VH-VL binders against eRF1 methyltransferase catalytic subunit MTQ2 (MTQ2). Designs and how they scored, part 3

Target 1, 221 residues: eRF1 methyltransferase catalytic subunit MTQ2 (MTQ2), of Saccharomyces cerevisiae (q03920)
Amino acid sequence: MLPTPYVKCDYDKVYEPAEDSFLILDCLEKEHDFLKQKFGNRLAIVCEIGSGSGIVTTFLMQNKIIPQENSIHLAVDINPWALEATLDTAKLNSCKSSFLEVIQADLNSSIRNNQVDVLIFNPPYVPAECVPDVPGSREEADQWLDLALLGGKDGMAITDKLLRQLEQILSPDGVAYILFCARNKPKEVIKRFVDTYKWNVKLIETRKAGWEVLSVYSFTR

## First folded at step 19 (VH-VL; from z3 with heavy chain S100T, light chain S31K)

Design v4
Fold by OpenDDE, fold request of step 22:
Structure v4 (fold): chain C 221 residues (1-221), chain A 123 residues (1-123), chain B 107 residues (1-107)
Amino acid sequence: as target 1 above (221 residues)
Amino acid sequence: EVTLKESGPALVKPTQTLTLTCTFSGFSLSKYGMGVGWIRQPPGKALEWLANIYWDDDKYYNPSLKNRLTISKDTSKNQVVLTMTNMDPVDTATYYCARTYYRQWSGYPFDYWGQGTMVTVSS
Amino acid sequence: DIQMTQSPSSLSASVGDRVTITCLASQSIRKYLAWYQQKPGKAPKLLIYKASSLQSGVPSRFSGSGSGTDYTLTISSLQPEDFATYYCQQYYDTPLTFGGGTKVEIK
């Protein structure tokens, strides 16, 4: 088992790593050989959308899922506290800052097209009445937390947005790892990508966490 | 004001099917997150959860009784119905319906309860 | 299934006493724990949710604490109306499960 990073962040402002986060880590560990083989011998752009505490990005860097010298990590989050947390967590675990860039943005709005070789997305997947608005200030900590959690009426509002942009985000050989909750009806999503879009989608890991059944799927062209 | 009330037979014979109806007011199962559950309590014993139903018609059953239980809702009537097949004297209990929620990634405790209805299974 | 072990099964106390009831889960329930009070012939009443949040209308003498698998209900100063049976319940996972109950009796 690859070591889990030590996290340095304020959980009142940033999403605390939970079962979904750890499932992603397990997924990446499982996919380590694949990722190393595919991207280990060239410069690879690794992007996490919604880096939160930085645990996933740091895990990738610390454990050299892709050799550090051959990778640039982009940690994207709309929450400014998450960006700070990501940097702090990376630093705490002796990750080289020169290979990490944190970006404040809504999803991929600041990412160049077809650039990302490895995309990781732990979406706000919890059903809610609506997707929360972006807070007007940094001090509204609770509201920032809600953004990390609430995914609209079916919990798919943000995920669907990303899925529609997936082709635009990924490099030709790119791989995306996306987390789903059972309530999101991932089978329907997968069916669409496989049957209609002709993508390759694989179930990598699944886990029951309380009321939730969480799954991580990989997406490739 | 939130209220729930259980209705159904007070006496059921062994092997028969129990049908209980929960009629509620003060809330609607059309509202996001809203749920109703059934809990029973044998005389002098602890509480046992039976089933929950939510606004989106998602249903949860106690696995130990799943094959015997069916929960359904009629939102327009503000009613939830529980059926339990193959009743046995061991199923003698007070049956409660109660309001609950689905919040975030978890359930919610039962904040409002009916008064309960005693069901005796006997020949 | 998550088993909830509640202790003690019963206790005797006097008005004004500090009462503590414990609930142990067979696995971590991440604070998704509720406490109920039940009086004879009545439905349970929700006291505490999410391990430590006081339900509206519940006296402040009731408090909940704990994390992981271990949780505690405390009545800081027992009142005459507090003699009842108390139940813990986890709602972290289905099936929802209750503790065996603790009967608080007058000494």
Scores: ipSAE 0.377, ipTM 0.773, lowest interface PAE 2.0, mean pLDDT 93
Fold by ESMFold2, fold request of step 22:
Structure v4 (fold): chain C 221 residues (1-221), chain A 123 residues (1-123), chain B 107 residues (1-107)
Amino acid sequence: as target 1 above (221 residues)
Amino acid sequence: EVTLKESGPALVKPTQTLTLTCTFSGFSLSKYGMGVGWIRQPPGKALEWLANIYWDDDKYYNPSLKNRLTISKDTSKNQVVLTMTNMDPVDTATYYCARTYYRQWSGYPFDYWGQGTMVTVSS
Amino acid sequence: DIQMTQSPSSLSASVGDRVTITCLASQSIRKYLAWYQQKPGKAPKLLIYKASSLQSGVPSRFSGSGSGTDYTLTISSLQPEDFATYYCQQYYDTPLTFGGGTKVEIK
């Protein structure tokens, strides 16, 4: 099996890798042959929205899940500590020669021209009354962690926003991998999106983690 | 200051339904992550978890009690209610309500407890 | 269900002694373990969460350690007020389960 990156960052400020992170790694490993066949002979733009510690983007680069010679990795996060952690994690795992760019942005605001070939999104999926405000300063560490967790009503506020933009984000042959928890009601969400946006949606893996049931789905045209 | 207090009957006959109310102050179940649970302790025995309810009305029950339990909340009254059906003398215990949190994965430990209420099941 | 086996079931110790209580889970609980102290006639009091984090207001003589299935509560210098029964509890998965308790008696 493929090695898991070492992560060293301040978990008071950046979401610690957990079962959701590891499920995404396992899904990307499971999808390795598919991604290599689909993108192995061309420039691929790979984007992770909400990069956090950088564990997912680093896993992709260090294991060449998308062949390095054809891939540009974009790691997007609104949390400045997460952007620093992503760069540090890549360096710690010898990924300095990979094409990696970190972007401070709210969701996908800078990537809307059908450019992304592989999108990975581990959203803030925890149900809450509302989505938190962006912290007023870098030093409000507990508030940056809340942004990583809290997804508003049914835990879907941020994920629904991304799904509505997915047609604009993905390249014609692009694929998105999006994580859900059971409280997000993913089967209902997916039914609606398949009917509305004509996506092919496939369950890649589901896993019980403590009290939670997590699932990762792929989205293709 | 966080407080919880259990109320309900001290004596229940076998087969009857027990209803316990937890009244709390110093926190609200409308706040993200907040929860209240019920734990019992038979005299001289270990603690046994019964049920939790959380801010989003998500509920967790001890499966060993075979659907004898119902938990509900009234956020406006700062109350949580536990109902246990078909009481038996083995259910004689001190019943506690306690504050907890839910975050990803699991609940957190119980950080504030009520004083407990002793419920005796006897004919 | 995750079973919690606590040992010893009772012990006697003198003021100033180092006391160690062990809790074994039937499967890995990834440090989702709490320790409680309960004095006679009183509700339990949370001492330690996440295996090793002290709850606010708990004296530093209490410490927790362990990982996987094996967890330990240590009282580095037993005080007269530490006479109590101690319980471990896992909160990794439902049902939430407690150990059988360890009664600590001052001798």
Scores: ipSAE 0.018, ipTM 0.600, lowest interface PAE 6.5, mean pLDDT 86

## First folded at step 25 (VH-VL; from z3 with heavy chain S106T, light chain S28K)

Design m1
Fold by ESMFold2, fold request of step 32:
Structure m1 (fold): chain C 221 residues (1-221), chain A 123 residues (1-123), chain B 107 residues (1-107)
Amino acid sequence: as target 1 above (221 residues)
Amino acid sequence: EVTLKESGPALVKPTQTLTLTCTFSGFSLSKYGMGVGWIRQPPGKALEWLANIYWDDDKYYNPSLKNRLTISKDTSKNQVVLTMTNMDPVDTATYYCARSYYRQWTGYPFDYWGQGTMVTVSS
Amino acid sequence: DIQMTQSPSSLSASVGDRVTITCLASQKIRSYLAWYQQKPGKAPKLLIYKASSLQSGVPSRFSGSGSGTDYTLTISSLQPEDFATYYCQQYYDTPLTFGGGTKVEIK
């Protein structure tokens, strides 16, 4: 079992690691041999969208899930507190030698030049009437946390945006890991996606979290 | 003002099916997160949860009664219906409907309750 | 299933007394714990959620505390309208489960 990074940050401003975070860590550990076989002899670009506390990106670097030393880890978040937390978490777990870049971006402005080899996305999956607006200032902590949680209709507003861009984001051999809850209706989502793109989508793991059921799927061409 | 009210028969014979309707106002099951649950209380005894239903038609049942319970909703009528099969005198209780909202991992506690309806099961 | 053990099953107290009621969960419930008050012939009333958060309109003499498996409801100065039965309820996981109740009676 691979060690979990130590996280210390202000949870009033940044989403605290929880059952969804830990499910993603376990999925990446489960996929370790696959990722090593696919990317072990070349430099890879690894991107986490919605890095939050940085626990997932740090787990990847700390445990060398992508083994090539000079592979690039990109951590993307619109929340500036999350970007600071991501850098702090990496430092706290001795990941100074890893190539980590943090990028403040809205999902809609993320990089799309077919260069990302491994994409990880723990989206705001909680159903709500609408997706919250981006806060006007850094000081509105409650609103930053709402952005991490609320995913609009069926909890899929943000995830659907990513799925529509996935063809332009992933490299030819790239893989994406995306988390869903049962209310997102992931089987229906995957059917629509596969009907459109003819990709391979595989369930990696499911886990009960309180009353909810979480699942992580891999997406490959 | 949020209100809920239970309706249904006061007397049911053993083996019959009980159907209870919860009619509510002041909120709608079309709003994300909203839900309604059913709880019963035998005379002089503790509360027992039966079932919940939420805006997205997710349903949760007490597993000790799972094969006997069906919960459904009609959002346009502001109604939730509970059906319980094979009634027995031990099912004699006051039956309540109550509001719950769901967020991330759980349904929250029941913040508004109906007045309850007493159902007696006897031959 | 998460079992809730509530104690005492009954108690007698005088107006003005400090009253505590305990609730033990069979596993950790991460403060997903509610307290209800029920008067005879009436529906339960929510007092406290998330172990310590006071529901709007509930008098400040009611408070909740605890974590993990051990939770308490405290009434700091018992009033005549507080003679009732009190129930705890966990909502960490389904099935939702209630404690057996604590009847608070006038001495």
Scores: ipSAE 0.272, ipTM 0.679, lowest interface PAE 3.5, mean pLDDT 88
Fold by ESMFold2, fold request of step 32:
Structure m1 (fold): chain C 221 residues (1-221), chain A 123 residues (1-123), chain B 107 residues (1-107)
Amino acid sequence: as target 1 above (221 residues)
Amino acid sequence: EVTLKESGPALVKPTQTLTLTCTFSGFSLSKYGMGVGWIRQPPGKALEWLANIYWDDDKYYNPSLKNRLTISKDTSKNQVVLTMTNMDPVDTATYYCARSYYRQWTGYPFDYWGQGTMVTVSS
Amino acid sequence: DIQMTQSPSSLSASVGDRVTITCLASQKIRSYLAWYQQKPGKAPKLLIYKASSLQSGVPSRFSGSGSGTDYTLTISSLQPEDFATYYCQQYYDTPLTFGGGTKVEIK
């Protein structure tokens, strides 16, 4: 098993790594040989949407899941504190910033069409009445945390939006890793998605996490 | 600085219920991923895991103890309590509490330990 | 339950020796393995987690390796303070289980 990055950031402003974060790390470790073989000899754009503390992007860089000479890492988050945390976590684990760019954006709004080779998305999957508004300033700390957690109806509002755009985000050889909780009803979501689009969707890992069961699926063409 | 300390009776009679309290500082069980476990060690013998409890009140028990164990927490007091029923002389051991961080369905190894408390079970 | 078989149960060594201790798991544990050091009358101290990651403050003469079911702890040059009992522990699944221990004694 590959080392977990040390994380140091202000958890009043940035969602702390938890069971979902660690499940994604384990999935990426499980997929290490596949990713290395697929992307290890060509330039790959690796994008994490919702980078949060930066633990996932740093794990990829620190452990060279895709060799550094063949990868550019994009960490996307709408929370400016999360972007700072991502840079700090990468630095804490001796990852060079020249291979990492942080982007303040809503979901994939700044991502070029069909350019992402590896997409990682740990969405705000917690069911809620609605998706919270984007805070008006970076100083509204508690509102940033709610935005990281709450995913509206069935916890799927943000994830559904990404899934509808996945065809335009991924490169021809691209792969996406997306996390779900049981309340998202991932088997039903996957069935609808496969019925509508011609994607190969594979369950990578399912694990119980207290009150939830979490799962990560890979999406390939 | 993270510290843990075990407290409870040093002597217990056979068939009685043992109650041990772990009082800790330097971390909170309200923090995501935090947990506390109990481990015992009979004199001159190996370590044996007993139970873990985590921030979300999820609990894990050693099944070899036939549900003799109950673990609970009081987050406001920074305490975790272990109860073990029907004590027998074979349960004579040093009892430790220790911190565990939970990750990916797994309690991580115990990074901070109490000094331990010796519990003797005899008539 | 995942059983951990630790060997040897005891060994005798001199300061400066290279010491190797092994643990075999009854199932693959995906490197979810820890090593602890325990001195007489003291609580265990975590040395290694994830099979090969050093806990903060642990000297670099300690190293861990292995995968699947086979894991090793190595002390590259034994120091006087290293005479202790060492335990492995899997944390891949509950119940959490320890090896039987390896006592490292003065030769």
Scores: ipSAE 0.008, ipTM 0.476, lowest interface PAE 8.7, mean pLDDT 86
Fold by OpenDDE, fold request of step 32:
Structure m1 (fold): chain C 221 residues (1-221), chain A 123 residues (1-123), chain B 107 residues (1-107)
Amino acid sequence: as target 1 above (221 residues)
Amino acid sequence: EVTLKESGPALVKPTQTLTLTCTFSGFSLSKYGMGVGWIRQPPGKALEWLANIYWDDDKYYNPSLKNRLTISKDTSKNQVVLTMTNMDPVDTATYYCARSYYRQWTGYPFDYWGQGTMVTVSS
Amino acid sequence: DIQMTQSPSSLSASVGDRVTITCLASQKIRSYLAWYQQKPGKAPKLLIYKASSLQSGVPSRFSGSGSGTDYTLTISSLQPEDFATYYCQQYYDTPLTFGGGTKVEIK
């Protein structure tokens, strides 16, 4: 088992790593050989949307899922505290800062240049009436946390938005790992996605975590 | 103001089916994140969770009751119904319905409770 | 199932006393823990949710703390109206489970 990074951040302002985060780590460990073989011999762009505490990005860097010299990590988050947390977590675990860039952005301003080789997305997936608005200031801690958690109708509002953008984000050989919960009805969503876009989608990991059953799927052209 | 009220028979014979109705006001079970649960309490004993139902008709039951429970909702009437089959004297308790509402980053605690209705199972 | 163990089952205290009640979960519940107050013949009342968040309208003398498997309810200065039975409850996983209760009595 690959080591889990140490995290140090203010959990009043940043999403605390939970079962969903750890499931993603397990997924990446399982996919380690695949990712190394596919992307290890070229300059690969690895992007995490919603880096939060930085645990996933740091895990990738620390464990050299893709060889460090051949990878650039982009950590994207709308929460400015998450950006700081990501940098701090990476530093705490002796990750080289020269291979990590943090970007404050939402999905509307995300990278869409077809250059991302590995995309990781732990979406807000809790059902809610609507997706929360972006807070007007750094001091609204609870609202920033809500952005990491609440996913609108069926908890799929943000995930659906990303799915619509995958073709624009990923390189031709790129792979995306996306987390779902049972309430999202992942099998139905995946079927619709495959029927529409004709991509390859594979279940990588599944786990019961309290009330929820979580799963991670891989997406490739 | 949020209110809940339990209604049903005060006396049930062994082996019969108990039907309880929770009528509520001040909120709607069509609202995202909204739920209603049933909890019972035998005299002088601790609380025991029975079942929950949510706005999307998702249902959860206590496995220890061996499939004796059925929960349903009528959103238009602001009612939730619980049925419990094969009643036994051991099921004698005060039965409560309570709101289980999702709050930002806090999950589903029971934030509002009915006054409870006492149900006695006796021949 | 997740078992919730409360301690003590009962305690005697005086007005003005600091009261502490403990709840131990059989596994980690990630702060999905609520505290309720119940008076005789009445329904439970929510005091604390998510381990440390105070429910609206509840006096500030009530506080919750803890993480992982260990949680504590504290009444900083016991008032006459606080003599009641208190319950912890985890809502991390089904079945939802309650502690055995702690009766706070007048000394």
Scores: ipSAE 0.016, ipTM 0.594, lowest interface PAE 7.9, mean pLDDT 91
Fold by OpenDDE, fold request of step 32:
Structure m1 (fold): chain C 221 residues (1-221), chain A 123 residues (1-123), chain B 107 residues (1-107)
Amino acid sequence: as target 1 above (221 residues)
Amino acid sequence: EVTLKESGPALVKPTQTLTLTCTFSGFSLSKYGMGVGWIRQPPGKALEWLANIYWDDDKYYNPSLKNRLTISKDTSKNQVVLTMTNMDPVDTATYYCARSYYRQWTGYPFDYWGQGTMVTVSS
Amino acid sequence: DIQMTQSPSSLSASVGDRVTITCLASQKIRSYLAWYQQKPGKAPKLLIYKASSLQSGVPSRFSGSGSGTDYTLTISSLQPEDFATYYCQQYYDTPLTFGGGTKVEIK
């Protein structure tokens, strides 16, 4: 088992790594050989949407899931505290900062133009009355945390936005790893991508995490 | 003020179906994270969870009783209904409904309870 | 299913005594553990949630501690009104499960 990074962040302001985070790590470990084979011999752009504590991005870098010298890591998060946490976590684990760029952005402002080779997305998937608004102040810690969790009526509001942009974000050979909760009805999403869009979608990991059943799927063209 | 109240028959015959209604006030089952559960307690015994229902109509049942239990909600009436089929004397217990508030990684246990209603299963 | 082993099943104590009740979960429940107090003929009352958070209105003499699989309810100084049965409950996963209860009786 690959080591889990030490995290340096304020959990009052940033999403604390939980079962979903760890499931993603396990997924990446499982996919390590695949990713190395596919992207190990060229420059690869790795992007995490919603880097939060930085544990996933740091895990990728620290364990050289993709050789570090051949990869650029983009950590995107709308939460400014998450950006700081990501940098701190990476630094704490001796990741080279020259290969990491943190970007404050929402999905609409995400990097596009078919450049991302590996995309990781741990979405806010909890059903909620609505998707919270972006706080107007950095000091509203609770509100920032809500952004990491609440995914609209069926928990798919944010995920759907990403899915609509997936083709634009990924490079032609790009791979996206997306986490779903069973309550999100991922099978319907998969069916759409497989049957309609003719994408290749694979179940990588599944885990019961308390009340939730979580799964990570890979998406490729 | 949050309140819950159980209502239903005090006596049920074996093999019959028990229908209990929980009427609550002070909160809405349309609110994110909000839920209502049923718990029973045989006389002199420990508590046993039966079922939960949440704002999004997600339902959870005790596997040992799943085939016998149905939980539903009427948000407009602030009611949750539990049905239990094929009642047996062993099902004699005080039945409680209670409020649960669930949020990912920050869930809450049953913070408000009804007073309970005693249900006796006897011929 | 997550089994909650509560101990002791009963204890006798005097007013002013320190009382400790323990619950052992069959697996890690990440502090999603609640403690309830139940008096005869009454519904359970929530005392502690998330293993150590005191429910509003509950006296400070009640406290919860623990992590992983082991949890403890402590009454620092038992009061007359504290003689009751106490239950632990995990709400980490379904089915929700309760401990067997601990009856705190007057010595």
Scores: ipSAE 0.039, ipTM 0.670, lowest interface PAE 5.4, mean pLDDT 91

Design m1
Fold by OpenDDE, fold request of step 32:
Structure m1 (fold): chain C 221 residues (1-221), chain A 123 residues (1-123), chain B 107 residues (1-107)
Amino acid sequence: as target 1 above (221 residues)
Amino acid sequence: EVTLKESGPALVKPTQTLTLTCTFSGFSLSKYGMGVGWIRQPPGKALEWLANIYWDDDKYYNPSLKNRLTISKDTSKNQVVLTMTNMDPVDTATYYCARSYYRQWTGYPFDYWGQGTMVTVSS
Amino acid sequence: DIQMTQSPSSLSASVGDRVTITCLASQKIRSYLAWYQQKPGKAPKLLIYKASSLQSGVPSRFSGSGSGTDYTLTISSLQPEDFATYYCQQYYDTPLTFGGGTKVEIK
């Protein structure tokens, strides 16, 4: 069992790690050998979209999920507090800051195409009336939290956006790990990727988490 | 004004099926996030959750009673129906329906309750 | 299932007293905790939701606090109409579960 990072985060401003976060960690642990074989000792670019507290990015770094120690980790989040939290969490766990870059952006808008070797995405997946607007200021803490949670009518608004960009984001040999809720109807998404796009999609982990049934799938070309 | 009212038999024989209807007003189960739940309370005892149903027909049951419970809705009639099979004297209780909202997969508490209907299971 | 342990089961108090009721969850419930008031022969009434949010129309003398597994309902100054049974309820996970109740009686 790989150690879980200590988190330094203000949960009034940033999404508190929950069952979804921990499921991602478990997924990465399960995929550890696969990732080792896939990337070997080559330099890789690892990107987490929606880094939140930084627990996942830190987990990747501290446990050397990617074998090459000098691999670059990108933590992307639209929430400025999440960026700070990610840096703080990484620092708390003695991660080398030189290999961590935090980026304030909407999804992958600031990342070069076909660059990401490993993508992790824990989306806002909770069904809601609408996707919240980005707050106008940092002081609206509650609104930032809502952004981390609410995914539109079927909880797929943000996920779908990412999925449409997945080919553009990933390197040719890249792999993406994406979390779904059962309510998101992941089977339909998977069918599309497998049958239409001819991608390889695998269920890595599934877990009941309270009211939710969560699953993590891997996507490769 | 939000109101809920339970209706059904006051007396049920053992092994029979209980059917309760919750008729509500002041809100609609067609509204996003809206839900209705059933809670029962044996005389002098604590509350026990039975089942919830939501606007999108998503249903949740108490696992201890899941095999005995069926919850359904008729949005057009503003009604929610709960059926409970194989009734036993231990199921004697006041049965309540209550409104809740769905959010964050954990929902909200029951903010409006019916007056409750007493159901006695006896031969 | 998440067990909710409520304490005390009963207490006696006088008008004007500060009353505190506690609820302990068997696991973290992330403040998804509600408090209800129930009078004899009546349905429960929502007082507090999300651990500390006061339901509309509820007097300000009622307050909720807590996090993680430990939660508290406080009545700052007990009024005659407050003699009732109080229940906590978690709605973090199904099955939804209630505490055993606390009967607040007249001293």
Scores: ipSAE 0.095, ipTM 0.708, lowest interface PAE 4.1, mean pLDDT 92
Fold by ESMFold2, fold request of step 32:
Structure m1 (fold): chain C 221 residues (1-221), chain A 123 residues (1-123), chain B 107 residues (1-107)
Amino acid sequence: as target 1 above (221 residues)
Amino acid sequence: EVTLKESGPALVKPTQTLTLTCTFSGFSLSKYGMGVGWIRQPPGKALEWLANIYWDDDKYYNPSLKNRLTISKDTSKNQVVLTMTNMDPVDTATYYCARSYYRQWTGYPFDYWGQGTMVTVSS
Amino acid sequence: DIQMTQSPSSLSASVGDRVTITCLASQKIRSYLAWYQQKPGKAPKLLIYKASSLQSGVPSRFSGSGSGTDYTLTISSLQPEDFATYYCQQYYDTPLTFGGGTKVEIK
């Protein structure tokens, strides 16, 4: 197995890597040969939305899942603590040879140009009555964590928003990896999406996490 | 003030079906994360978990009793009902309902309990 | 199923004593461990969740520690109202399982 990055940040303010994070790492390791074959000879833009601690983006760079000669990594988060943590995690794991930019943005608000080759999204998937408001200041620590977790009705409010924009985000050869929990009802979501857009959607891996079941799907044209 | 109270028969004959009702106040099962579980305790013995139900109607059963248990809720009445079939003298116990909050991957421990109701199974 | 082995099954202690109770899980439970206190004829009362987090309204003389499979409840200075039976419970996975209990008695 490929090494997991060391992470050191304030978990009162930034989502601590957990079973969902590690499932994504395992999926990216499983997809290594596919991604290398597809993007290894081209400049590839790799974007993580909701980078959190930076563990996923750092894993990609540290293990050269896409050859570093040909990759640009973008880590997007609305949480300013997460952006700092992402840079710190990359530094802690000696990833300076890779190109990494952090971007403070809500979801994909600055990414709609069909240029993202690899998209990774661990959404706030926990069902809630509503999506939390963005904190008024960076010092409201508990509110940043709720924003990382709570995904509104059925846990799908944020994920549905991204899915509706996916065609404008991904490059023609692009692939997206999106995580779901069982309460999101991913089979129904996937069926609706495929009926609308005619994408190839594959289950990459599923894993029990406590009482919940997590799954990661790949989305390709 | 959060309260829960169990109601149902004190005496049940072997093979009969037990129906217990948990009536609660101070919280609602329409609220995200809220849930109610059932736990029993035979006289002088340890606690045994039976079932949980949560706001989204997701249900969890003790697998050793799964074919015998049904849990349901009526959110408008603030009630949760447990049905246990084919009662046997070994099922004699105090039955509790209790509140559990679900977050992310687990149901959290029971923070509010009813007083319990003793159910005796004998002829 | 995750078995919870609780030790000791009973102990005798005096007011003011430091008391420790241990709970061993049959597999790692990632600190998803609770402690309850139960007085005779009453429902259990939650003391500690997530192995070490004190439930609201519980006196600070109660504390929890441990990780992996090994967990401990400590009462730093036993009070007269602390004579009760104590249960651990894992909530890492279903079925939820309890330890066998530890009865804390005077003397």
Scores: ipSAE 0.351, ipTM 0.727, lowest interface PAE 3.1, mean pLDDT 89

